# VH-VL binders against o60147: the designs that were tried, part 20

Target 1, 175 residues: o60147
Amino acid sequence: MLEKNKYLYIFRHIQTNQVLLSQGNVLKKTALFQLPYPLQKPVAPNGMRPAKLRKDHWVPLLKVEFPNESMFQSVFMQLLNYRKYRSVQPLTSDLLKLPIPVRRRKIMRQEVPNTIADLADILNKEKFPENSVRLQLSDKSDSEYADWPPSVQIDSEEIKLSRGFREKTTVDEAR

## First folded at step 11 (VH-VL)

Design zb3
Fold by ESMFold2, fold request of step 12:
Structure zb3 (fold): chain C 175 residues (1-175), chain A 121 residues (1-121), chain B 107 residues (1-107)
Amino acid sequence: as target 1 above (175 residues)
Amino acid sequence: EVQLVESGGGLVQPGGSLRLSCAASGFTFSDYWMHWLRQVPGKGPVWVSRIDSDGSSTTYADSVRGRFTISRDNANNTLFLQMNSLRADDTALYFCARESYYEATGWFDYWGQGTPVTVSS
Amino acid sequence: EIVLTQSPVTLSVSPGERVTLSCRASQSVSSNLAWYQQKLGQGPRLLIYGASTRATDIPARFSGSGSETEFTLTISSLQSEDFAVYYCQQYNNWPLTFGQGTKLEIK
């Protein structure tokens, strides 16, 4: 096992609150493909996915440290599949009644709570050892979107906000 | 159309080395995560290795870690598997496969036809 | 490591028949289960992902169902091109694992 791929980095867009998942502390341009086409493709096929990755528009939401790569890869894969599942569901009639810009914003506003809830659901279902998963948030109140299993230790220190995770503030100071 | 074509298999003695290649066409190779899998006839495929879209992250099955190296050349649309210290139980048909939907979802929408590797004295 | 057990191992059937193939996981994989078709001399072909979602260009006669530990692939009316080996694969937990396959052969 190598330790290189045991951190999950989750970014939030400063304007839209869309979410991107990353194995590294710097987003790759291909991460944008995690953002789905609009649920009703002919109306706005690329309306919710930005044309380019603007790294300065993506800030830390949370960081998760797993004890090993296998656990990281399992959770990362499950999170991506939750997002994929959600992206192929038909729009509700209530959403379809909204004007497209309003509909788009409503869908995007759910990405932070949905992602946090999905992460907690996965961690509650997995049988990880107690206190083996360390969670650090940029805003500790975001932990309230979900109930966390005993395997999760929520770091008392918030991630100091910068654009991205590049400053390495937590590298030598991590718990 | 999406095509994946493996090559470089053959007969090798135990302890030997082979380098497998997978030529990709019909899609933007540099956008996709790529895998090697292997299959003994009559059994299901077994996952071997994965590499992310730009080559910065690699993962290996325990049975090959330290002996096999996955790599890619995005300029030439080619995936590689360097196999060293080969053993008889590495004998299999080796496939390259494309992970679906631009991200690490864990399932494969396209596979090559396979290249056979036989490790025998 | 999650073990997938497929049944039956071999099934002899005629064109036009309905068949059901089973895949059982050693622990829950939610709906993170794919089905593949493989013909001799070819690589696997993706049929189903997410337990029940048909992949692009897969005929409607193929359908998948199940969740957690029990999954089925149904072919509602076999065509001559459907005789092959079928594999299930889980992608819930690392490492990725496949079943041992079910061979559909012509009676």
Scores: ipSAE 0.598, ipTM 0.832, lowest interface PAE 1.9, mean pLDDT 86
Fold by ESMFold2, look of step 11:
Structure zb3 (fold): chain C 175 residues (1-175), chain A 121 residues (1-121), chain B 107 residues (1-107)
Amino acid sequence: as target 1 above (175 residues)
Amino acid sequence: EVQLVESGGGLVQPGGSLRLSCAASGFTFSDYWMHWLRQVPGKGPVWVSRIDSDGSSTTYADSVRGRFTISRDNANNTLFLQMNSLRADDTALYFCARESYYEATGWFDYWGQGTPVTVSS
Amino acid sequence: EIVLTQSPVTLSVSPGERVTLSCRASQSVSSNLAWYQQKLGQGPRLLIYGASTRATDIPARFSGSGSETEFTLTISSLQSEDFAVYYCQQYNNWPLTFGQGTKLEIK
């Protein structure tokens, strides 16, 4: 019965710039199923290969605070469906002109701006109350990938990288 | 072949308790988010509860929050719904369902056949 | 929460006919809409997701269209195994909700 604020955490891969969405400030390994993996399937439809699993290579991109769980769940679900829809669409003519390794890198580098734009589009359409959604970024210039609705307050304090945004690995915990 | 088989339904009095089980096979159960839904004959399904792949995050419909508890045993490929303080309007056919594409898409590619729950005096 | 209203409630048709079923949402759900088929004594079967994308192993005679608040499911040449109840379901906003169903029965 107790309503609590709900947080959406978005992580970026330090090398590939791929993106993962999380309900918690510690990334679970099962979140990696958000990435296209050919290991149990055919090669990714866009010629893209997913990053190898290394939990310590995922750093905070942004955090969003919602006033309740229902708003959080709606936005989380819409973001995942945006990403799934994009991942199965045919490539554009401009991308098809590129050599495959160049194309893969370009597609991966689009994930950060695409995710931020998707988030803003969702928040613009949802008509949440003014100032009800607090956005905190690791790099405030990333807010420039989108136009934000009146419902969003962008926190003046950037997220500082810490152990709290990275799941500890077995190597780091073992003696 | 993906299979989901519910069990544990039955007849209970208001205020009673019941525990539903869902046996999963034909896929890596521990990779998928799982749901319970219910359906009154002649009406559409109603979403009840969701649990993430490792059981650490659960979500409930307002009508059951505080009375129902979803859980999973990944070692034995089983999903559970503990139903307490049952009311007449909990009477329905209960389904377990698998989230499509592993997590959080909000639509279900496999459902069980359902287990009936009747709450009456 | 979002209410989905399906029409008609019941439709009597013969095999081979073209059938269209409607689903109206009380608010925009973008294209985050799925369609299910349910036969008596069975669980629902996913047909369509994303308003228009057929699920795995669904015959081409099933197609979906629409966006925002108005959606249709079309069966282009009805087969005898298609007599069932059909449900739409939105996954744009929490909580997830389903329509009340359209029953296709044999004439």
Scores: ipSAE 0.601, ipTM 0.840, lowest interface PAE 1.8, mean pLDDT 85
Fold by OpenDDE, look of step 11:
Structure zb3 (fold): chain C 175 residues (1-175), chain A 121 residues (1-121), chain B 107 residues (1-107)
Amino acid sequence: as target 1 above (175 residues)
Amino acid sequence: EVQLVESGGGLVQPGGSLRLSCAASGFTFSDYWMHWLRQVPGKGPVWVSRIDSDGSSTTYADSVRGRFTISRDNANNTLFLQMNSLRADDTALYFCARESYYEATGWFDYWGQGTPVTVSS
Amino acid sequence: EIVLTQSPVTLSVSPGERVTLSCRASQSVSSNLAWYQQKLGQGPRLLIYGASTRATDIPARFSGSGSETEFTLTISSLQSEDFAVYYCQQYNNWPLTFGQGTKLEIK
């Protein structure tokens, strides 16, 4: 039970590519509070927040093992803060020119690369010991979204699916 | 209306124990991360402990780790702080606070009025 | 831990005046800074989060600005009910930390 506090799991929605952060490999229903527009109840894939947590609609993006809980907590909080900060920033003129549905899709598609980039940025700033952070990806190509510091060791093995999310399909792999 | 009401404070001798409670109302308690903070008169608040929505994860300040235990009863909308091995520097006004609507936001949108804890021989 | 230093410690002002409070961080906290108001005998009240976002039901006369290590809370026109202690708080790194506060008192 104590070991789970060292692990960060990042999930993506199979339809919207929205991102959720999790302490441990099981998503909690309250994880949906990470998504924007808490006062609205739009339903995925057309909305920004699902009405209910469907664990089978979320697949792991990456798993990070930290040296200790303190480091995990620091990075976890910073990741959420990065995302929140971006969510309140003014949209670019290019995005504003797009119809709202198209705009939303465009923004959601950027969550995965942005989250990965944020993680790398945070880890670069934290200056953890060399090879002290273990990164496991569901898709190794996702590691290319960022430059990783020496503290990060990327596992050669991909994430094995566990309880709470479905297996990858051909459609998922094409995304 | 969101309300947080602390209780359980009082005078205790060094080495003693005290259990604080925070009664929450006006919101879905089980959806929110909760915190304890404390404040010495004339000083700024100091973060003490955090607990996630279902109580599966807790975090403590270094100064209280191993001595304090945060817990919650979602069925009764109550937050607790068990304080053991109390010492003089634990003397403060203790607040419960709600973390804002996003998980792990890090800021507090609602506070109680506080309950005083005095540790003295 | 990140240390937040507020200035001035005490400020004597009159109603109607423009007030500027400073909060300095020992290291970068990005925009992850909140401001609180605390009146005597009460718990803190959230004013600003994200350095510049006003919380719900907070009067427009309150505004926040700044990033990284320098932050400012501004009250455009001080009202009688604004005499209190103001705290900044960072939530960029664990542990969460507060400034020592700035007390606004009547001149």
Scores: ipSAE 0.006, ipTM 0.570, lowest interface PAE 10.5, mean pLDDT 87
Fold by OpenDDE, fold request of step 12:
Structure zb3 (fold): chain C 175 residues (1-175), chain A 121 residues (1-121), chain B 107 residues (1-107)
Amino acid sequence: as target 1 above (175 residues)
Amino acid sequence: EVQLVESGGGLVQPGGSLRLSCAASGFTFSDYWMHWLRQVPGKGPVWVSRIDSDGSSTTYADSVRGRFTISRDNANNTLFLQMNSLRADDTALYFCARESYYEATGWFDYWGQGTPVTVSS
Amino acid sequence: EIVLTQSPVTLSVSPGERVTLSCRASQSVSSNLAWYQQKLGQGPRLLIYGASTRATDIPARFSGSGSETEFTLTISSLQSEDFAVYYCQQYNNWPLTFGQGTKLEIK
């Protein structure tokens, strides 16, 4: 059976373009912890953690297959750290001039390219064996957001999953 | 096994109303977007309406907008289509269909057997 | 809306024959095209999605090809259970639309 624990899926929110990291192709409720918790319930401001995981609101951005779970875990944690670091950085003067809602939207729009760039940076630093990491993108053009190291083999086929989860069957694995 | 079973069809006069139901089984109903389509005998299917996982978003064909309402009860694994102000041209076999997860939205991996709706004076 | 035109309308064939069905779109639908089989008294059955990907549990004799505006469904060797109506469907643009269907009947 296909080992799900060595697969990184990055999902994008269809409305906000926020990014969630997932181990395996099924988004778990715990993934929501990656999003800021709203100060007031039940209405979460844009960019905040929703009350419920709407899996259907998330589409896969990319899939990464690592040689083993350890490598996955390392990269996964580093991605979270990169995101955290970015979140605490001072806002640029240009952003500060914008109304808060506009500012938030602009920041969210950058999450996808930033995450891709982060991934590439992390992989460049890790120096994994050549062609040991397989990358599939939902949009091949997204690969242009970063320079990928020799350890990364970019799949010629785009990721087939279109929503926040899908169980792989034997038939699917054979394809 | 995935199963979709439509019910509620029948004969109704123009201007009348019907409520169709679709009972889903064999899968986690609340995880899937669902659709209603209709088909006139000898013709291809025609898309009618879509509903997302929890019913927060719905979409309708122009021909039924304002008259039909799609809804769902996830607790009972049931999809509904409330049809008001029915017209003769609404006569068709009505199908519920499940939307797949792969590659894109808007295509269907499973269909029911359909329930017939006849609008006639 | 995007109009899908299927050809031929009807096709008389014998078991064992190779069958080719055509679906033409009024505008580009990229590869967002599905094929369905519908037998008498039944709902449609998914055969192909993404223009060329065979659905689960669909026999290998079914294959899809094409992109943009021209699409083809091929049955390499027709079986007795394959006599039905076949529909193409685009999901590139709203509203979703289907072809008028091609009926395969026994020669």
Scores: ipSAE 0.020, ipTM 0.655, lowest interface PAE 5.8, mean pLDDT 88

Design zb3
Fold by OpenDDE, fold request of step 12:
Structure zb3 (fold): chain C 175 residues (1-175), chain A 121 residues (1-121), chain B 107 residues (1-107)
Amino acid sequence: as target 1 above (175 residues)
Amino acid sequence: EVQLVESGGGLVQPGGSLRLSCAASGFTFSDYWMHWLRQVPGKGPVWVSRIDSDGSSTTYADSVRGRFTISRDNANNTLFLQMNSLRADDTALYFCARESYYEATGWFDYWGQGTPVTVSS
Amino acid sequence: EIVLTQSPVTLSVSPGERVTLSCRASQSVSSNLAWYQQKLGQGPRLLIYGASTRATDIPARFSGSGSETEFTLTISSLQSEDFAVYYCQQYNNWPLTFGQGTKLEIK
């Protein structure tokens, strides 16, 4: 049984393509803190942090296996920093011309390719040993969003996980 | 034991409306995406509509879009299909089905027994 | 939409026989294919998902194989309770689609 603590899972929202990072294959409630705080309590489809995590709205984008947890943590933190940095950057003139909801949607649609690119950039900078990092994608075509360093070995098989969790932790009971 | 029980089927005239219900039990209803499908006797099932866990996302087949509305009441473990502007070609046995979590979306681990809908003048 | 063609349409068999059902897709569905059994007066019952994975509580005599456009459901030794209609279903592309079914009847 593989240790989950060295696995990075990146999830995308099935509607908005927003991205959440996860340690392990189960998306935790704390992952919601990665999303912008809602001023008027909008849900994830509105581009902000929902009150509750709806796991069924999130599907795995990719899985990364690191040699150890330390490497995982380093990359995880860097990914968060990259995202934070983007969030505070000035908007382009083109985006400013759009209504706020449309603007938000457009930005969200770019989170997937941006996150993949970020991951590749981070891994290129980290210079991990050759073939020490294993990357598995839900869609192999997504690997085209970036040039991967020699440290990354892309799995020939796609992820066999369709939602933001693998195991159901609650016992199904009839109401 | 997972159970899905459809109801609300019947005879209706073209242009009429009908509301189907699916009572779910034996599992946490609010955790699952649900679907409606229909089947003409002697034919394979045809997908009609999908609804996510809390109803925030719905999807429809082209043949029913704009006429049918899928909804759910999680408090009462019930799935609904509001059918408006019914046509003769809507005649079928209608099933509710639960979507599984595993490996991919779009397949069903449990089905009901179906409720018949007949659209005829 | 993706069209699934099942063959044969009807198959007359005896208990104990090995049965092989075919499902062909008009385009690749990868391994995103499920098999269902439907008995008269009942809703479909899931047999196989992911082309080759048996669902919970499905007898070992049922097996699925194939990928891309060609799929097979095999019953190693047909039992009396296995006489029914069998459907394949793809979930690789929207809209979800089913085959027309193969009816197993007693010889």
Scores: ipSAE 0.017, ipTM 0.614, lowest interface PAE 7.8, mean pLDDT 88
Fold by ESMFold2, fold request of step 12:
Structure zb3 (fold): chain C 175 residues (1-175), chain A 121 residues (1-121), chain B 107 residues (1-107)
Amino acid sequence: as target 1 above (175 residues)
Amino acid sequence: EVQLVESGGGLVQPGGSLRLSCAASGFTFSDYWMHWLRQVPGKGPVWVSRIDSDGSSTTYADSVRGRFTISRDNANNTLFLQMNSLRADDTALYFCARESYYEATGWFDYWGQGTPVTVSS
Amino acid sequence: EIVLTQSPVTLSVSPGERVTLSCRASQSVSSNLAWYQQKLGQGPRLLIYGASTRATDIPARFSGSGSETEFTLTISSLQSEDFAVYYCQQYNNWPLTFGQGTKLEIK
């Protein structure tokens, strides 16, 4: 059977540091629904979701190639559920002391390290074959947010991207 | 008042084809991932197929891959399951279900009433 | 595939009683477990997700607990409308799987 959807793409917002998960190298408008709805109470401060998807605001953070579609789907679901779990947790008293704009920024700033740690936690729990999961980062130092299992091969080549979402589809790539 | 209404079930012979429909109302259908599941009476539901919000990604249970095709018409708020090469063990009550929270999380907050499919020689 | 085993298969109880239903997974599913209620002639109704979070409009008498391989659904004071079949479902690993159900019937 034809293998599809065995790649995980993770994007970072260039200013807020928020994270979006994707099955494709192009974000869909509906990916914004992964971010908390602004009026949801009591756990999400207002202003956590942009009104529209701005393609120039989202850049690659990392890409993961899994051995097959089933493993991709399992990890994708687990990551989304980790993020949902965090989004519904009560805010700490330290956060509640802050003005809403500052509170929002502190929460957003943790999304990259939290997502990378969650990914590594999932991969450490799964018993994938050695070197079967290929991880490529835009900034290799981001791998330092987590301890990776032997199943993960961190690609020596960083994701090479100029500005914009569609840079990977060059003329030679489009063939 | 979310509503999911399946239709198109019936009696077919082995090797036959059937097309199920699921009419959605009370929510923005084009924002959600949608699923088909089936249930033999007295047993738990069994997952069959999934389609993402714009129809660009589909996934199938191994038992139906190559025989069933999931699709959607977002303009008319309708989910479909084209069932070909039907076998006796495809006999079940078929449900459409909405995935919760838009996010492909793997659990279902609304289900239809089901449409029966019987495959009998 | 992850197998979910529910117990008991059938439970006969009276309104007002406290009811506990169990679901055991063949391997860890973390907290990625949902509970559904299904009445005859109807589709399932989501009660609990994330092992312990009540879904929208679910009465407070329903609660869930557990993690990893062992999970419990509790109905603190059974109402007449609660007689149904209850299913657990895991969404930790593909493919998604359901338990065989517990039928809750009036004594």
Scores: ipSAE 0.608, ipTM 0.837, lowest interface PAE 1.8, mean pLDDT 86

## First folded at step 13 (VH-VL)

Design jc3
Fold by ESMFold2, look of step 15:
Structure jc3 (fold): chain C 175 residues (1-175), chain A 120 residues (1-120), chain B 106 residues (1-106)
Amino acid sequence: as target 1 above (175 residues)
Amino acid sequence: QVQLVQSGSELKKPGASVKVSCKASGYTFRSYGMNWVRQAPGQGLEWMGWINTYTGEPTYAQGFTGRFVFSLDTSVSTAYLQISSLKAEDTAVYYCARGTYYLSYGFDSWGQGTLVTVSS
Amino acid sequence: DIQLTQSPSFLSASVGDRVTITCRASQDISSYLAWYQQKPGKAPKLLIYDASTLESGVPSRFSGSGSGTEFTLTISSLQPEDFATYYCQQDYEYPTFGGGTKVEIK
């Protein structure tokens, strides 16, 4: 039987740097349920769920090609679960001292590197064949958030910017 | 290889309860969501909701909040649908179907269906 | 909820005919549409997902096309075993099914 390749697409929000996972380069409305409610208690305050999916606010972060659907679905569900476990962890004392708007921005700023690290951790723990998983990034420097297993082949070509009607807005990052 | 086996048909009186089981095999149970679909006699398919098999969190479609409860026993790779306070209009075949709610993948494996008949 | 309207509701055709079934969505659902075949007394069987991707083990005479709000399922050469009811399903948001198209072989 001929197997088809399957892509995992990961998007980031242009302003908040929150992350959404998708099977394709077009987000479905229910992807927003991956985000926790913005009114979550301090135990898990690191989320915002917009009322509407604004597709022009979400840009490609990376895509991963898997050799089959079972690998894709396993990794996809594990990524969601890593994010849920992280979202309920106690905040550090440094974060708790910040005003709430500042705290939320700092937590959201970590979603991109955390997701990339989660992906690499999952792939390092899986026993995928060497070079069986292709990774392509919108910004190749993002690969530096993690150490990648031999199963991962990082594409030399970055994901091209959208050809749509929107230019990308870069959110400044600061310490 | 992938197999969803449901419990047998049920004949119930109004006001009773029923619990339908759906035992999965041939795949990693916690990597796929479990959906429940209803089909009344001679009618089309109606999505009732799904349960996240990793967290156990259910999501119910509109019209299925209240009397319908999804649950899991992950140690035996089994999903359950419980219907309380049965009404005649609950007479239908109930299917479990695997899929992922967040993806456009369709429901690629279905149980054989469980006929629940509610008659006085 | 996104409504899916299938047409026709009923179709009679001869073995060897080309059959086309349509599904119209009440809003743009991109390519998030699947097609199922259901025979009497049996569970639905997935034929097509993502509008046009053929599920493994499905005969190549089945094909899907469309995007946005208009979708079609085509059977290029109808066979006796294709007698069934066909459903479309969107999963852009909470899944909904079309009303079904019953195909009879003359």
Scores: ipSAE 0.031, ipTM 0.619, lowest interface PAE 6.9, mean pLDDT 83
Fold by OpenDDE, look of step 14:
Structure jc3 (fold): chain C 175 residues (1-175), chain A 120 residues (1-120), chain B 106 residues (1-106)
Amino acid sequence: as target 1 above (175 residues)
Amino acid sequence: QVQLVQSGSELKKPGASVKVSCKASGYTFRSYGMNWVRQAPGQGLEWMGWINTYTGEPTYAQGFTGRFVFSLDTSVSTAYLQISSLKAEDTAVYYCARGTYYLSYGFDSWGQGTLVTVSS
Amino acid sequence: DIQLTQSPSFLSASVGDRVTITCRASQDISSYLAWYQQKPGKAPKLLIYDASTLESGVPSRFSGSGSGTEFTLTISSLQPEDFATYYCQQDYEYPTFGGGTKVEIK
């Protein structure tokens, strides 16, 4: 019997740097539900939920392979929790001193590193077996956003996904 | 072994309330969302919504807002469905089912169902 | 909401028959479709998820195929215990179920 998919894909929005979690290499519409409702009906940015899933707006950030489904499920749920927790926290005094547009941009730029740091923190707490979790990054430098536990093996091979959930081609690799 | 055990059948009058329980065992409760599915007699399955078992955040499907409340007692790995102001049309079997629509595993575990009958 | 239309609604078959049930989605749902089996008085049982992946413990005579808007559940050789109602379910959007297909004994 084929084991259940134990891969976690994390995508970022090319404009807003919003982050979505996905089990599959193609985002579901339900993935958008990870983002907060807009106050009115605006489209992204502002960290709000887009009305529609534009595939071409999302690029892969990283891919994680877990030892089993249970571990995957646990980490997935925790990541969602971390995101929610962060979203309800009061803004720092430094952020509050900034004009709203500047503040928003700064917060948006933090979504990717925060998510990576969250993942590392969760994995550190879970204390999975050494080298049991395989991490692939679209940008290897993103791994520097966190200290990774021994359970994580960073794969030198890049994710075989490109913008719009397409498989990477030679042309894509050249970009 | 993963098990979801629901509370027993209920007979209620219109206007009353009912609270159905779903006790989970055999897995980490907070790692899997809990869905509620309704099935009226002789009818198909209807997704009512789900509750994030980690955060406690409920999401209700359209048509299941207001009178329907999802809740948790994580200390006993139990999810609850409360229906207030019961109507005759609420007569159905209610299922809890493990899963999360963020993922693509389907609802892999189901409670045995709880029949709620609303009759004057 | 995404509507799922199953066909046929009723199917009469004999033991040993190859049975095919179709599920059509109102829009592209990629492979985010599951199949369930439900017997009278029992909870649904997951058979297939992600359109074609067999759930653990499910007999290999069950298979799922399709992507986009057209999906099929196939029972290669119908067994006595397979007489039941089958539902497709999508979770690309908020979960919705098909109307069901009742497989009855001929």
Scores: ipSAE 0.832, ipTM 0.918, lowest interface PAE 0.6, mean pLDDT 93

